# VHH binders against Large ribosomal subunit protein uL22 (rpl22), part 13

Target 1, 185 residues: Large ribosomal subunit protein uL22 (rpl22), of Caldivirga maquilingensis (a8mbl4)
Amino acid sequence: MRYWSIRDEDVIDLVKRRYNVTISADQIAKARGFEFRISWKKAIETARAIRFLTIKQAEDYMEKVKDLKAPIPIKEFTRKQAHHNVPWDGWPVAKWPVKVADSFLQVLRNLESNASYRGLNIDNTVIVHASASRGMRIRNYMPRALGRATPWFQDTVNIELVAVELPAELVPKKFSWARVLKAIK

## First folded at step 3 (VHH)

Design n8 (framework vhh_5c3l_4)
Fold by ESMFold2-Fast, scan of step 3:
Structure n8 (fold): chain B 185 residues (1-185), chain A 122 residues (1-122)
Amino acid sequence: as target 1 above (185 residues)
Amino acid sequence: QVQLQESGGGLVQPGGSLRLSCAASGFTFSEYAMSWVRQAPGKGLEVVSDIYSSGGDTTYADSVKGRFTISRDNAKNTLYLQMNSLKPEDTAVYYCAKVDTAMVWGEYFDYRGPGTQVTVSS
């Protein structure tokens, strides 16, 4: 895309509103990935869960989801909930979307690389925008018995992350499940 | 050796209030973030609230937001949880926990105390 889902001016305004700090565009780092073959619904919830975490905290979170050690809260109605060391009770549903976590981790590592290239302090760099949007539907073909190709479509997801360097005193020093749950509202 | 001891639990009626305390020793209390975690019978652990080492930043689970207030007194090595407008669904064992790492849940707690029972019933 020639446009990001959020402008630098909007990022600066968001940081001013949330943290009462004026930043310059030089303190902004961005990364995006395209056409991941993952669930869009789970990707939206994952994007919501990592907002306002540091890049390092989000990377650690995604690694633990991949290892089935930490869940992503998903807004989904269900009558059955497993009690496998889930850090909250009841709704939202806890899921361990390995493919989604891996896709986000790839984009997060690119974000970290981009932030480092721009000279930002990674330990003080916080994700302020995370989005998952529907990507291109990939048309594939399967052969039929009569030698005729039958089309089928594969849905894809685009992931977009924006992070900013903040003063150390405003940066979350710890990962918090209460903070993650608040972010999904 | 890290020691955490909760107190202040008990039986209250719906709409009542309780104040939980946690006495900490064996570590430099003022340098660590602390949390309150609860477990209802037959349920998993739920992180209720946490507080930074200085007391400046607090976070609350949506289930308790607006009703519970976490605070700390670093001079007394004590963590508090003020619980107002208590509901039957708040019935649980409440644990004081020292934050271990970037994650505040499960194996990521350095240590938690033995817990204090809170029962909300008429």
Scores: ipSAE 0.000, ipTM 0.097, lowest interface PAE 19.3, mean pLDDT 76

Design p1 (framework vhh_8emy_2)
Fold by ESMFold2-Fast, scan of step 3:
Formats: sequence, C-alpha cells, structure tokens
Structure p1 (fold): chain B 185 residues (1-185), chain A 122 residues (1-122)
Amino acid sequence: as target 1 above (185 residues)
Amino acid sequence: QVQLQESGGGLVQPGSSLRLSCAASGFTFSNYGMHWVRQAPGKGPEWVSSISYSGSDTNYATSVKGRFSISRDNPSKTLYLQMNSLRPEDSAVYYCATDFDTVGYYPELDYRGQGTQVTVSS
C-alpha cells in the first residue's frame, strides 16, 4: 500500500500559513486515482489550475474542459504559438486536455463523496493540495509478422487531491482566471 | 449595464512612471477578477496583468514583471496599474477587463472599456 505524498500535519500547516486558520484532521478530505493513461505534463498543469478552487468549482471547470468550452493555461517558455485563436499575446498557451480533464473529474467526484461522508460542507471545501506523479509503467505485447511478441510500455499518472473545509468568508465565491494563472508558476 | 472606464494614460519619456485607473460599474466588482490588456498598433492584444477578486492574488506578463504593479480598491470599484521604468515597447492602448465565465476556447473579455493611450517617446 502506498502512503500519501502529503501528511495531515503538512496540510494543517499550509492552511495556517495561507489562510491564518487552525484546522483539525477531521476537516480534511482526500482522494486518489491510479494509473491513468494520460500525459504527465498536461496532468501537472491541470493540478496547478485547480489548486485553491472549491471542489464544485473544479468539477465545473473540468466538465467545461471536456466539452471544449474552457482551456487549461499552459506555461510558454521558449516559443510563441502562431495561429492561436486567443485574444491575448503573452497569455499562457491554452489547451484542451479532454482525457486529462476526465481523469481529474473522476478523482474530484470521489473527493466530493469522501468529503460528504466525513460531514464536510461541500460549498466551503477548498482543494489545498493537487498533485500528478508518474505511476507504474504498463507492459504490453504487440504481435510481429513472424508470430513474435514485442514488448512496449505505457506511462501512467497518479492523481492525488486533498481538500479542507474553511470558514465561509475565506472560500472563493466565483471561478477566477487570476487565481488559475497564479497557480501555474 | 456593465461599464468600464480607463484613464491615466498620456505621453511620457522613457524611464517615467504612470498610474492607470479603471472605474467599474453595473456589476458586483468585488466578485470578479480583473485584468489589464494592452494593444499596440498593428499587433494583437497582449495580456499584461491579473488580480483576484479579493486582491490577494496577482500575476504579471514576463515583459512587465518587476516594473508594473496591479492593485484594486473594492469599496470605490476601481482597478489600478502602477507602471514604473516605462520603455518605448510599453506604448499601447491599455484596457481593463472583468473575469467572466469562460466561453469557447478562452476566457471572455466582455465589457472592455474604450481604453487609455500610453505613449512612451523614443
């Protein structure tokens, strides 16, 4: 069995430093998903984009990405994208990672269920930790013309989300692109 | 009706400072993130800076980071951009925009004002 990448004490310390609020471990909800066959780079950017959103805001965002109605901003370091249909030159490159969004939505739904089971107010539950890490490589075999099997591997991604119930006055009321852009670093 | 009014632009020398203002009305200003976008003649719009609805979170384009500072005053419904160490390449019309729901392929920049012209000579 794998342990969580973040300890409850680390979550409590993060909330105290960021929001100046002391919470107990019973206000923490967690969810993980394993071995998603998705791009790790796109998953990292998606994890950054949903940090410090409420569970409901993150779920709505992922559903809009799946419907091609909302982009996930990606850092652009070395190249300018020609032919981008975005209104801002210098805006982080927008992408629509539908498979990644679906994977995150699955984990977010589990997070919502876990938070509800623990008695947390979902409207006031904010994602304070979101990470995407490399998972196990999946070995497969493809047939050759002479009946020989050639091994190949698929990389996978593990998603880990942690959310905390905060006082209502500290909870973001509306989705904000400024918040998303800050998360990208 | 949503309205945004930019002001504070003008003609300045390289190395000078300017403070831009954006007066907002017709919506609950404190519920929306705000953005500054600029557009030079013959070029597309360039995102400059963003600020969250509470003012706690700010972001800047690499070209202005360390020189520009975005801030807001929710009681007066005003957004500001403090521009220091201005360069000729900062010459553009500056617009403010609200952080509305995303539509289609990018965040909507609805209800932009008429803009304010900044010209840095040289």
Scores: ipSAE 0.000, ipTM 0.171, lowest interface PAE 13.9, mean pLDDT 73

Design p2 (framework vhh_8emy_2)
Fold by ESMFold2-Fast, scan of step 3:
Structure p2 (fold): chain B 185 residues (1-185), chain A 122 residues (1-122)
Amino acid sequence: as target 1 above (185 residues)
Amino acid sequence: QVQLQESGGGLVQPGSSLRLSCAASGFTFSDYGMHWVRQAPGKGPEWVSSISYSGSDTNYATSVKGRFSISRDNPSKTLYLQMNSLRPEDSAVYYCATDFDSEGYWPELDYRGQGTQVTVSS
């Protein structure tokens, strides 16, 4: 049987701790996708970047990444004095793989559809859990001169998103880099 | 208190060049990354360019790559954006932002200055 990385009870607890709001399981929407042929490390950072954005903000962000218009922050500490107050004294990278953004967009579109089906207000629906985990390895073959094929394995990634409807006053009103950066620990 | 003051905008013809400046104070400028963000009338904010604390690494949005150059002068605490081959779609208010977070939580890319208006029209 397929296993979710987070239970409804844990989602309800997270929302109570973070927003001081009690929700029921009926206010939870979920979506996941399996075996995307993308970088796991980049998927993890993408998942962190979209946590606590609305579904619409996350979709817009991925569209901008797909067009190479927006970076996804990566933890790069190049400064020698890393003990400074700013833990991330580097900067965001500008270029991001189109495939990672496209994979997350696919799951986000499913999340939006599932939230709508459950009667949730999409404008007030916030992603509270986003994870990327390793999927099945896929065996591939690369042809050689003289007709030989060399086997190699491609890692895959599973994406899991969970969103909840919140009171309007607790919902991010606009896309903000501060929100994206604070989602990355 | 972080203070960022943008300047250098104006009204220019398509194909012209402008150089924007951002004067920074209230933090150790040379320790933090700097960014340019723009907002056109009726559109959301768009990230334009970023530069590392040392100036060794730069990045650009695809819409401006090859036309814009970001640079910094740490001794004078100034960030620059050289804009070449300007197009009508570059018309926007340009803001500079810093990775500095005075509360020591995380670097943020929020607009910190009042912005400088760039209008490209014939």
Scores: ipSAE 0.000, ipTM 0.145, lowest interface PAE 14.0, mean pLDDT 74

Design p3 (framework vhh_8emy_2)
Fold by ESMFold2-Fast, scan of step 3:
Structure p3 (fold): chain B 185 residues (1-185), chain A 122 residues (1-122)
Amino acid sequence: as target 1 above (185 residues)
Amino acid sequence: QVQLQESGGGLVQPGSSLRLSCAASGFTFSNYGMHWVRQAPGKGPEWVSSISYDSSDTNYATSVKGRFSISRDNPSKTLYLQMNSLRPEDSAVYYCATDYDEVTYYPELDYRGQGTQVTVSS
């Protein structure tokens, strides 16, 4: 079994610090996905963008990214660019990482299932931890002619999501770009 | 120093054809496999096709299989990608890559050339 990047006690502490609410471990739902063949840098930005959204808001957001209807804001040190259908002015730059969004959506669906199984109210369950880490390198053999006979290695990404049921008054009622932009600070 | 220079892209209508070229220098071209990789706006790199040093083996991504054809001319040190029945989904910057680098060129590798832009629209 692989270890989680965050302990239940650290989740409880984070919720107390951010929301001033004391929760128990039975209010915590978790889901992981392993070895996704996606960009790690884009996965990190996607993880940041969904933090502190409800599970349902994050799922809808990922569906819209897949449909090219919503971008993910990223921190880049390249020149500022003009984009169509960007819901904010100025920097940061926007990306529409369809494969990454699909991978996150798979893990989000599992998180929703796990939260439901634990008896949590999905409408009030907020993602408080989202991480993307380097996974195992998958050893492939590319069709190679002459030269060094090194196997091709495909980098993979592991996605880890943790969500907590909060009192309804603390739960975001609607998606907002201000919340997403705050999370990527 | 390895140098790769892509060319042949442009703006075309759906159903059209384009042939991309990659001029290689700085290594023994005829000894190494070559690859085409593309990157669409806001998306990660996607491997498209590969060819062995002697053209005895070619491979294609499922998204382009049956529409694209990879070839090479070792005397001129040039790699080609013949793209037929182009679709809007094929719009991307196309890069060539070489086995000489001994690293995965996808999904996050830096490319040696600036790529060639292919835009498929009405």
Scores: ipSAE 0.000, ipTM 0.072, lowest interface PAE 22.4, mean pLDDT 76

Design p4 (framework vhh_8emy_2)
Fold by ESMFold2-Fast, scan of step 3:
Structure p4 (fold): chain B 185 residues (1-185), chain A 122 residues (1-122)
Amino acid sequence: as target 1 above (185 residues)
Amino acid sequence: QVQLQESGGGLVQPGSSLRLSCAASGFTFSEYGMHWVRQAPGKGPEWVSSISYSGSYTNYATSVKGRFSISRDNPSKTLYLQMNSLRPEDSAVYYCATDFESTGWYPELDYRGQGTQVTVSS
């Protein structure tokens, strides 16, 4: 994918509408990653959660989600389950898989590097666009009884992040991680 | 490719202590959560304990809370389970597992080691 999901003009308009500030294209930093083998639904939720956080706040959030994955037990929720993989009561079920957090961290770190290279103040750089879109499906084969292989497609996800430098007075201040987790749910 | 090697099991009397180890390789150990799961003959797997990648957060099944302690040493790529006040119902094969290949909402069962047998008998 050569096209960004949002144009610079649209970013500038978004910032004007939300913050009443006019920015130029040189205040915009971008990063993207392709074909992550992660849950699209969880990627969408994660993108929504980090939108309008600073790059550093979003990185801290992903690190916290990753760090908290194992010790968060919840009542088991059953979906249509894979043949050999079954969650059960008492299993340490995290709402966010570690690979989703890692994928976003990779893109966030690249975004931070790009913003720094462009001379932006990272402490004042806010994510104004975060999207997770479906990438190419990877065809796999699952073993079946009697040794037959069944085609299975693994979804992949593309992540796009766009951040802009804002005046310090408009930058989000420290927030509660409990609030963010509640919003995502 | 992920490799997990458990050790430290054995035959012990009720009330005894035992320490299990899991040597990990084939992935960046310090970046992923680790788990202990046990399975007694004729029963399904039971989650025992989990530890976050940094070691800052741990959790335990209610049946072992207060008796077992999970820890990790990231430099040596080793996971531990300290088991105190062992009971006959703790008898099982103990497996370590990693989040490395988890792509969904739940820990996957596919990445675990060969296991180490713990038998608690008077």
Scores: ipSAE 0.005, ipTM 0.222, lowest interface PAE 11.1, mean pLDDT 74

Design p5 (framework vhh_8emy_2)
Fold by ESMFold2-Fast, scan of step 3:
Structure p5 (fold): chain B 185 residues (1-185), chain A 122 residues (1-122)
Amino acid sequence: as target 1 above (185 residues)
Amino acid sequence: QVQLQESGGGLVQPGSSLRLSCAASGFTFSYYWMHWVRQAPGKGPEWVSSISPSGGDTNYATSVKGRFSISRDNPSKTLYLQMNSLRPEDSAVYYCAKDWGTYEVTEYFDYRGQGTQVTVSS
């Protein structure tokens, strides 16, 4: 397609503001997918959750979301680990549609391939822009009594990811589940 | 894929001991906190105990502290729960669970086994 939701110069400015690092356009990798038949609300939440993760961390997150059964919250531990403010009665991550995770994994895998093609170090490549926008509406028909069809419309979602290679010292080396859970809440 | 296989349950009298085992595969066992969770009929899941990747840190629910002991053997990828001084209220299906986070406790579990039934009755 011809139009991206963010320009290279805006990406460069974002990285300068957030990380105080000047990058060039050749350090930017992009991927997008179109017309996914998924929940736009869940896609927005997923996009927010993967911002500022490495490509590998985001891929791992999507795969773990797909494989979760029923998350059971553990009471906070007071020894040698940070407190987590997750609900005791459970987090509805297990109800996350597999289709949403699969859609993001498809785009993430394309992003990883594009980053590798550009010669970027995947371990140091961080997602700085993740967007889920409304795609074309699809007109469908549902059967009614006496063979009459009633039209209904299905929203589609376009996913757009942009990642940049950062100096190793600025790349998050440990995935923070507390941050991810807070972002998708 | 992650696989967890619990064993060691049974029918015992109050005051007895049991040792539960959980054989893990499909992930790097030594990277993850591991947990024991139990579920009694008509009740929701209850967290019982947790152990750090190295085995150096352990936590216990107040209801089992001093009676239960969690341990792990990373070379054999096995998690254990030693249960002493069992009480009728300990009766439940016991599940082992992998923490959702690598090298950290996230308060979320990934468990896939059928569990092992523990029944404590006179």
Scores: ipSAE 0.000, ipTM 0.146, lowest interface PAE 15.6, mean pLDDT 74

Design p6 (framework vhh_8emy_2)
Fold by ESMFold2-Fast, scan of step 3:
Structure p6 (fold): chain B 185 residues (1-185), chain A 121 residues (1-121)
Amino acid sequence: as target 1 above (185 residues)
Amino acid sequence: QVQLQESGGGLVQPGSSLRLSCAASGFTFSDYYMHWVRQAPGKGPEWVSSINWGGGSTNYATSVKGRFSISRDNPSKTLYLQMNSLRPEDSAVYYCARGEDYTLEWYFDLRGQGTQVTVSS
C-alpha cells in the first residue's frame, strides 16, 4: 500500500485513550512489508495477537512460533495454572505456518531498526497498530485441456506495524499467552 | 482401559536408523492426534513430532526435522517414528502420547511407558 492504514494523529489519539499519555509524532516508529505469499486469515490472527506487545516480545513470539517444532512451556499462559494430575510437567503450544511467522518477523526487524534510528528505547516501544491487508494478486498460468493456458491468481498480503515509546511503568514486562488467546477471536 | 505401548528402542551407532512403534488400545485411535516426546537424563521432556487424525498433517521439532518421519496406521492402531541419521544427542527415552488437537496449545492426555534409544559409538 502507498498509504498507511493509520495516520499519526490517529496513533496519538489511540495512545491518549488507551494509556492516558500524550506523545508526539517523533515517538512513533513504523514498518511495512508488501506482497507476502501467506495466508491472509492467519496473518490477520497474527496481527491481532501482537498488538500491544513490545517489539521485543512480538519478535520473541514470532521466533517461538517458527521454533514451535520444539515445545514452549505454557507457564506464561495463566497465573496459578493447575497441573497436578499431568504425568509430566508442561505441554506444547500449537504451530502456526512458518511463512506467516517469517513474514511478520521480517517486518518486526525493520520496525526495530526504524525505532532505533529514531532514538526510541526499544525495551519500552509497544506495537499499537498491526494490520494485515490483501495485496496485489499475482497472475499465473496453468495448462488446461486442449493445450490452452488458464489464468490463476496468487493472493498476497501486506503487513503494517506501528509502535510507540511509552513510559516504562505502562510497558508490559511479561508475555501473556492468555492475552494472545483472547485477541485472536 | 486406555493404553499406549512403545517398542523398537535399542543401542545403535551414530548415523544408524531405527524405527519406533506405538501400539494403542482402549480408545478410537483415529479420533486423536498422536505425538512423540523424548526425555534425556537430567532434561525436561522435549516434543519431537506430531501427526493429525488421518496422517495428512505432520510437524517436527527443529532438532529432528529432515531426519525423522512420523506416520500412523489407523487400521492397526499403530503410530511410528522412523529415525534416520541418528546422533548421540538423540539418546533419550521416547514416549508416544495422544493429544486432543492442533489448537494454539496442545495437551498431552496420555503417554506410554517409553522405549530407550541410546546412540553411542
Scores: ipSAE 0.000, ipTM 0.098, lowest interface PAE 17.2, mean pLDDT 74

Design p7 (framework vhh_8emy_2)
Fold by ESMFold2-Fast, scan of step 3:
Structure p7 (fold): chain B 185 residues (1-185), chain A 121 residues (1-121)
Amino acid sequence: as target 1 above (185 residues)
Amino acid sequence: QVQLQESGGGLVQPGSSLRLSCAASGFTFSSYWMHWVRQAPGKGPEWVSSISGDSSYTNYATSVKGRFSISRDNPSKTLYLQMNSLRPEDSAVYYCATEPLYYDSWEFDYRGQGTQVTVSS
């Protein structure tokens, strides 16, 4: 990429504003991935969800998302499922694609490697910036009944993650998503 | 449908205390993390505090740590924020929010009208 969506000075300011801690640029780790063939909307929501988690917590969360096997109710069906027990009524949910979780895991593992190479304590390294932006369109082909292909285009997504090492007292010692995941399993 | 209704705000003097409440319905309250988020005039939303479904984990923004306490009562499906030693900087509309399943609606679209807190002399 030509540029990052956030500058080091903006990261330092964000950490000072949110955590009341002054850090230097050498405490910042970054990772990005390009041209993932995933839903941009789901990527934005995933990026938002992992902000302010430690790298390890975000990795665990993505792996749990990949492991889900349960049917997921959608908004239109909650009112018409009177003969089925659901954990909640009227809750708008969407099926989470494994591909989105896989894409974020790839970038998260690169982030962990980069943080380690910079000498950061991974257990205390928190994601303070996560973004998903639209990448380039990719031309693809759709098969037809007569064995001929029709061209179509697929959008791609770029993922950008930035993490910083914080004092241990500001880092969540345990972060559990198990209750949310268990509700649907 | 998911519904969240905040209450307990008001106009108070610096150093005062307030307790905010959030009544939740339409989902399995005890299975979800709950959050308090505030928005002051001219500023974007600021996360204030979070609590796990079983109350075993709580987190606070540094600006409120030591002054605010988050808690919940799962049987009554109510989230609370106890605010002590209020400062003018705490003036904002306070919203409660929940994590949608899989966090596919992180924008806190599932929040109520909020409750106004004004701290002035």
Scores: ipSAE 0.000, ipTM 0.107, lowest interface PAE 16.5, mean pLDDT 71

Design p8 (framework vhh_8emy_2)
Fold by ESMFold2-Fast, scan of step 3:
Structure p8 (fold): chain B 185 residues (1-185), chain A 121 residues (1-121)
Amino acid sequence: as target 1 above (185 residues)
Amino acid sequence: QVQLQESGGGLVQPGSSLRLSCAASGFTFDDYAMHWVRQAPGKGPEWVSSISYSGGSTNYATSVKGRFSISRDNPSKTLYLQMNSLRPEDSAVYYCAKAGEWELLPYFDYRGQGTQVTVSS
């Protein structure tokens, strides 16, 4: 048995508190993936960055990160050098976690499919919960893992996304860095 | 009830090609990502390849990248695996797999009966 990190009741409550809208469980779509061979710290920051974006906006963002055209804001201040121009000044530090973005894109594509299957309007479906949690440590041979195990043990990450359909008037119409930065703070 | 039926396996020589098929029924095929998993004698299952619900994205295990190609035909509800440059180490039972409703790689909630691939001279 596997449990979700958030209950439908808590999702409904979150939407009431944030948007002043009452939704039913049939307006909720979910997707999760297990045992991704990625950095947990980068994954947790990526999860924060995509919260409260539409599924389509988050997908586009991850595709741009994968292409080194957009960064993920990291909550730590450090001397790490930027490869491309940063769309914000100062803190937080920018990173381009290609492998993490690819993993999130896979889960987002499944989320879009699941939302479509439920009859939700994808253009009005907003991510309200995004989490990255520790998965199982990869052994020399791991049957259900992506790819193959490395010569040394590697931690894995589980990604969990939950989205809800909102009235069009409450849905962000375009991507903005200010919105992404607010989510991480 | 979800049903997955694999076919196309057989005995081939090293360097040969094979095309596996998986016929799906009992669910809305074009709403789910699909996967190929293999299991060799004395080993646990190994993930081989995955394809998104639309066919727009694919992934491969390092051991097969560049040799295998996954594809799907949503109208016919069929998943394919084109295997080129086969090696003895590719010998295994190959399974078509579907992730759960909310799950993606690498969790599988159902797999078919499998099709045997044997690569030997």
Scores: ipSAE 0.000, ipTM 0.166, lowest interface PAE 14.2, mean pLDDT 77

Design q1 (framework vhh_7ubx_2)
Fold by ESMFold2-Fast, scan of step 3:
Structure q1 (fold): chain B 185 residues (1-185), chain A 121 residues (1-121)
Amino acid sequence: as target 1 above (185 residues)
Amino acid sequence: QVQLVESGGGLVQPGGSLRLSCAASGFTFSDYWMTWVRQAPGKGPEWIATISYGGSTMRDDSTKGRFTISRDNAKNTLYLQMTSLKPEDTALYYCAKDYGPWEYLSEFDYRGPGTQVTVSS
């Protein structure tokens, strides 16, 4: 059938290079979803934003995006140092891709279920590969005057996530929200 | 060329305080989010705090009562004020541009050696 975009041996090698930890294939969980009717560009940006987060952190992030809120885990504001009479410097606000977030949340929930089935500690399971690729084009027809039908194609996106269990001391306790906000803008 | 130079580390007794600085050059400092991250001996990198270009901050829950991140855009400098230091705060402290500690730890964002903080009696 369809091939995964990354092999287990490549995942093991990535983890060794990035975290200096040797893992086995038993510590790898995978999930993918097909034919989502979402923006490919926004899906690529979302995939980039969730790489190297835990499954739980990524799920929380997608839920916050779905709620149309900026995902701020802690908020502390200071005034701009240019001495303007402004309440506070604001965080950059990004347009939130709600449909894209919902699609990723579906795949993340499958990833969590697969990791749990394999006996992985979900609190220590980190997403090391996230990709969005073009899926099948879906042919649709728009009704026209005089009974004519005009074909058009809806692009779709396939989402692929791979996560690994890491030692607790290497698991990100938090991540840079600045990076996340910039990535999905 | 982009440079980040950390300073202000050293030996300190438990309960002491230190202020770390990160001098930035080679880019428009005021356009970027900045992050402090630390790495203890034998451990992976740990995120401490991030600050937006305008000064809004985010801090790790384990240190947020003791550590404060700030910046001075006129001086192209990032700061970390540390209070009530504990032995477990012993680590090499890095500053980084807005890609986070987990994407490119040994490359562009962490080209400097960091500044060593040792908390010992």
Scores: ipSAE 0.000, ipTM 0.125, lowest interface PAE 15.0, mean pLDDT 72

Design q2 (framework vhh_7ubx_2)
Fold by ESMFold2-Fast, scan of step 3:
Structure q2 (fold): chain B 185 residues (1-185), chain A 120 residues (1-120)
Amino acid sequence: as target 1 above (185 residues)
Amino acid sequence: QVQLVESGGGLVQPGGSLRLSCAASGFTFSYYAMTWVRQAPGKGPEWIATIDWGGSTMRDDSTKGRFTISRDNAKNTLYLQMTSLKPEDTALYYCARETYYDLLTGPDYRGPGTQVTVSS
C-alpha cells in the first residue's frame, strides 16, 4: 500500500502533545522513498536516530556517517578468478557510507525541498515522524550464468519522513554527533 | 584479503544428511548477502539458496524442502543443512559473496568449494 503511515491530523495532535503548539496542515512537509535495497534493521535504527532533529541536523548526521566511514578496503573487493560462467566481472567500487545513509539523505533532500517550497524556515523545521517499513519484495531471477533461471525475492525498505516548523525556542540547537555515532557504531 | 573457505563435504549414503560450512574473512560479513551454489562435473553452476543481511532466505524450489541456508554473523560463517540426500546432489558446493549491499548484480567472490558425493 502507498498510503502514509501517519495522517496530518495525527501530526497536529503529536505536535500539540509534545510541544504544546497548535500548527496547521500548511506547516507540515513530507517526503518518502520506496523500495530501497538496504538493511531493514539498520533503517529502523537510522529512523529512530533522526526523529525530533531538524532537517538540517539530520542531513548533517548522514554526512557525518559518510565522513567517518573509510572507503571499503580494497582487500574486500579482491575477486578470486572463477573459471566458470559466473558473472564476477563488472562489480563497482562501493564507497562508505553504508547504503542506508545515502537512502535517508535522498529522502531528507526531498523533505528539505518540499519544506522550502511550502515557505517553511528550514532552521526551525523538525522531523516529527520517521519510519522505515517493509517495501515490496522484488522478484528477481538468478543471472543466466548461475545455473537455471530461478525466481528469488529481495526485501526492500520504504522510508517516510514528516517535518513541521516550530517556534525557534522549541527547536533543538545542540546535537551531539558523538552520541549519535556511538549509537550507530 | 577476502577469503571464503568451505568445509563439511564428504561421502554420504543416499538418504543421509550433511552440514556444510563456509568460513569468511577479510570483510564485514554481516554487510553481505551470501549464496550457496553447486556444480556437478561438466555442468554449469546451479543456484541453491541466498541469505540476506537480515537473515531472509531465498531458495530454489527443487531443493528448498531438503536444504536450509543459515548464517552466524558472530562466527562469520555461512551454513547449508542438507537432508534426504540423493545421488543427483553429488557436486562441488561453494559459497559466494553477493555484491556489497546488493542482491541484483550477482556474486563478486566465491570459495574453492567442498565436494559432496552421494553414493553407497
Scores: ipSAE 0.000, ipTM 0.118, lowest interface PAE 16.3, mean pLDDT 73

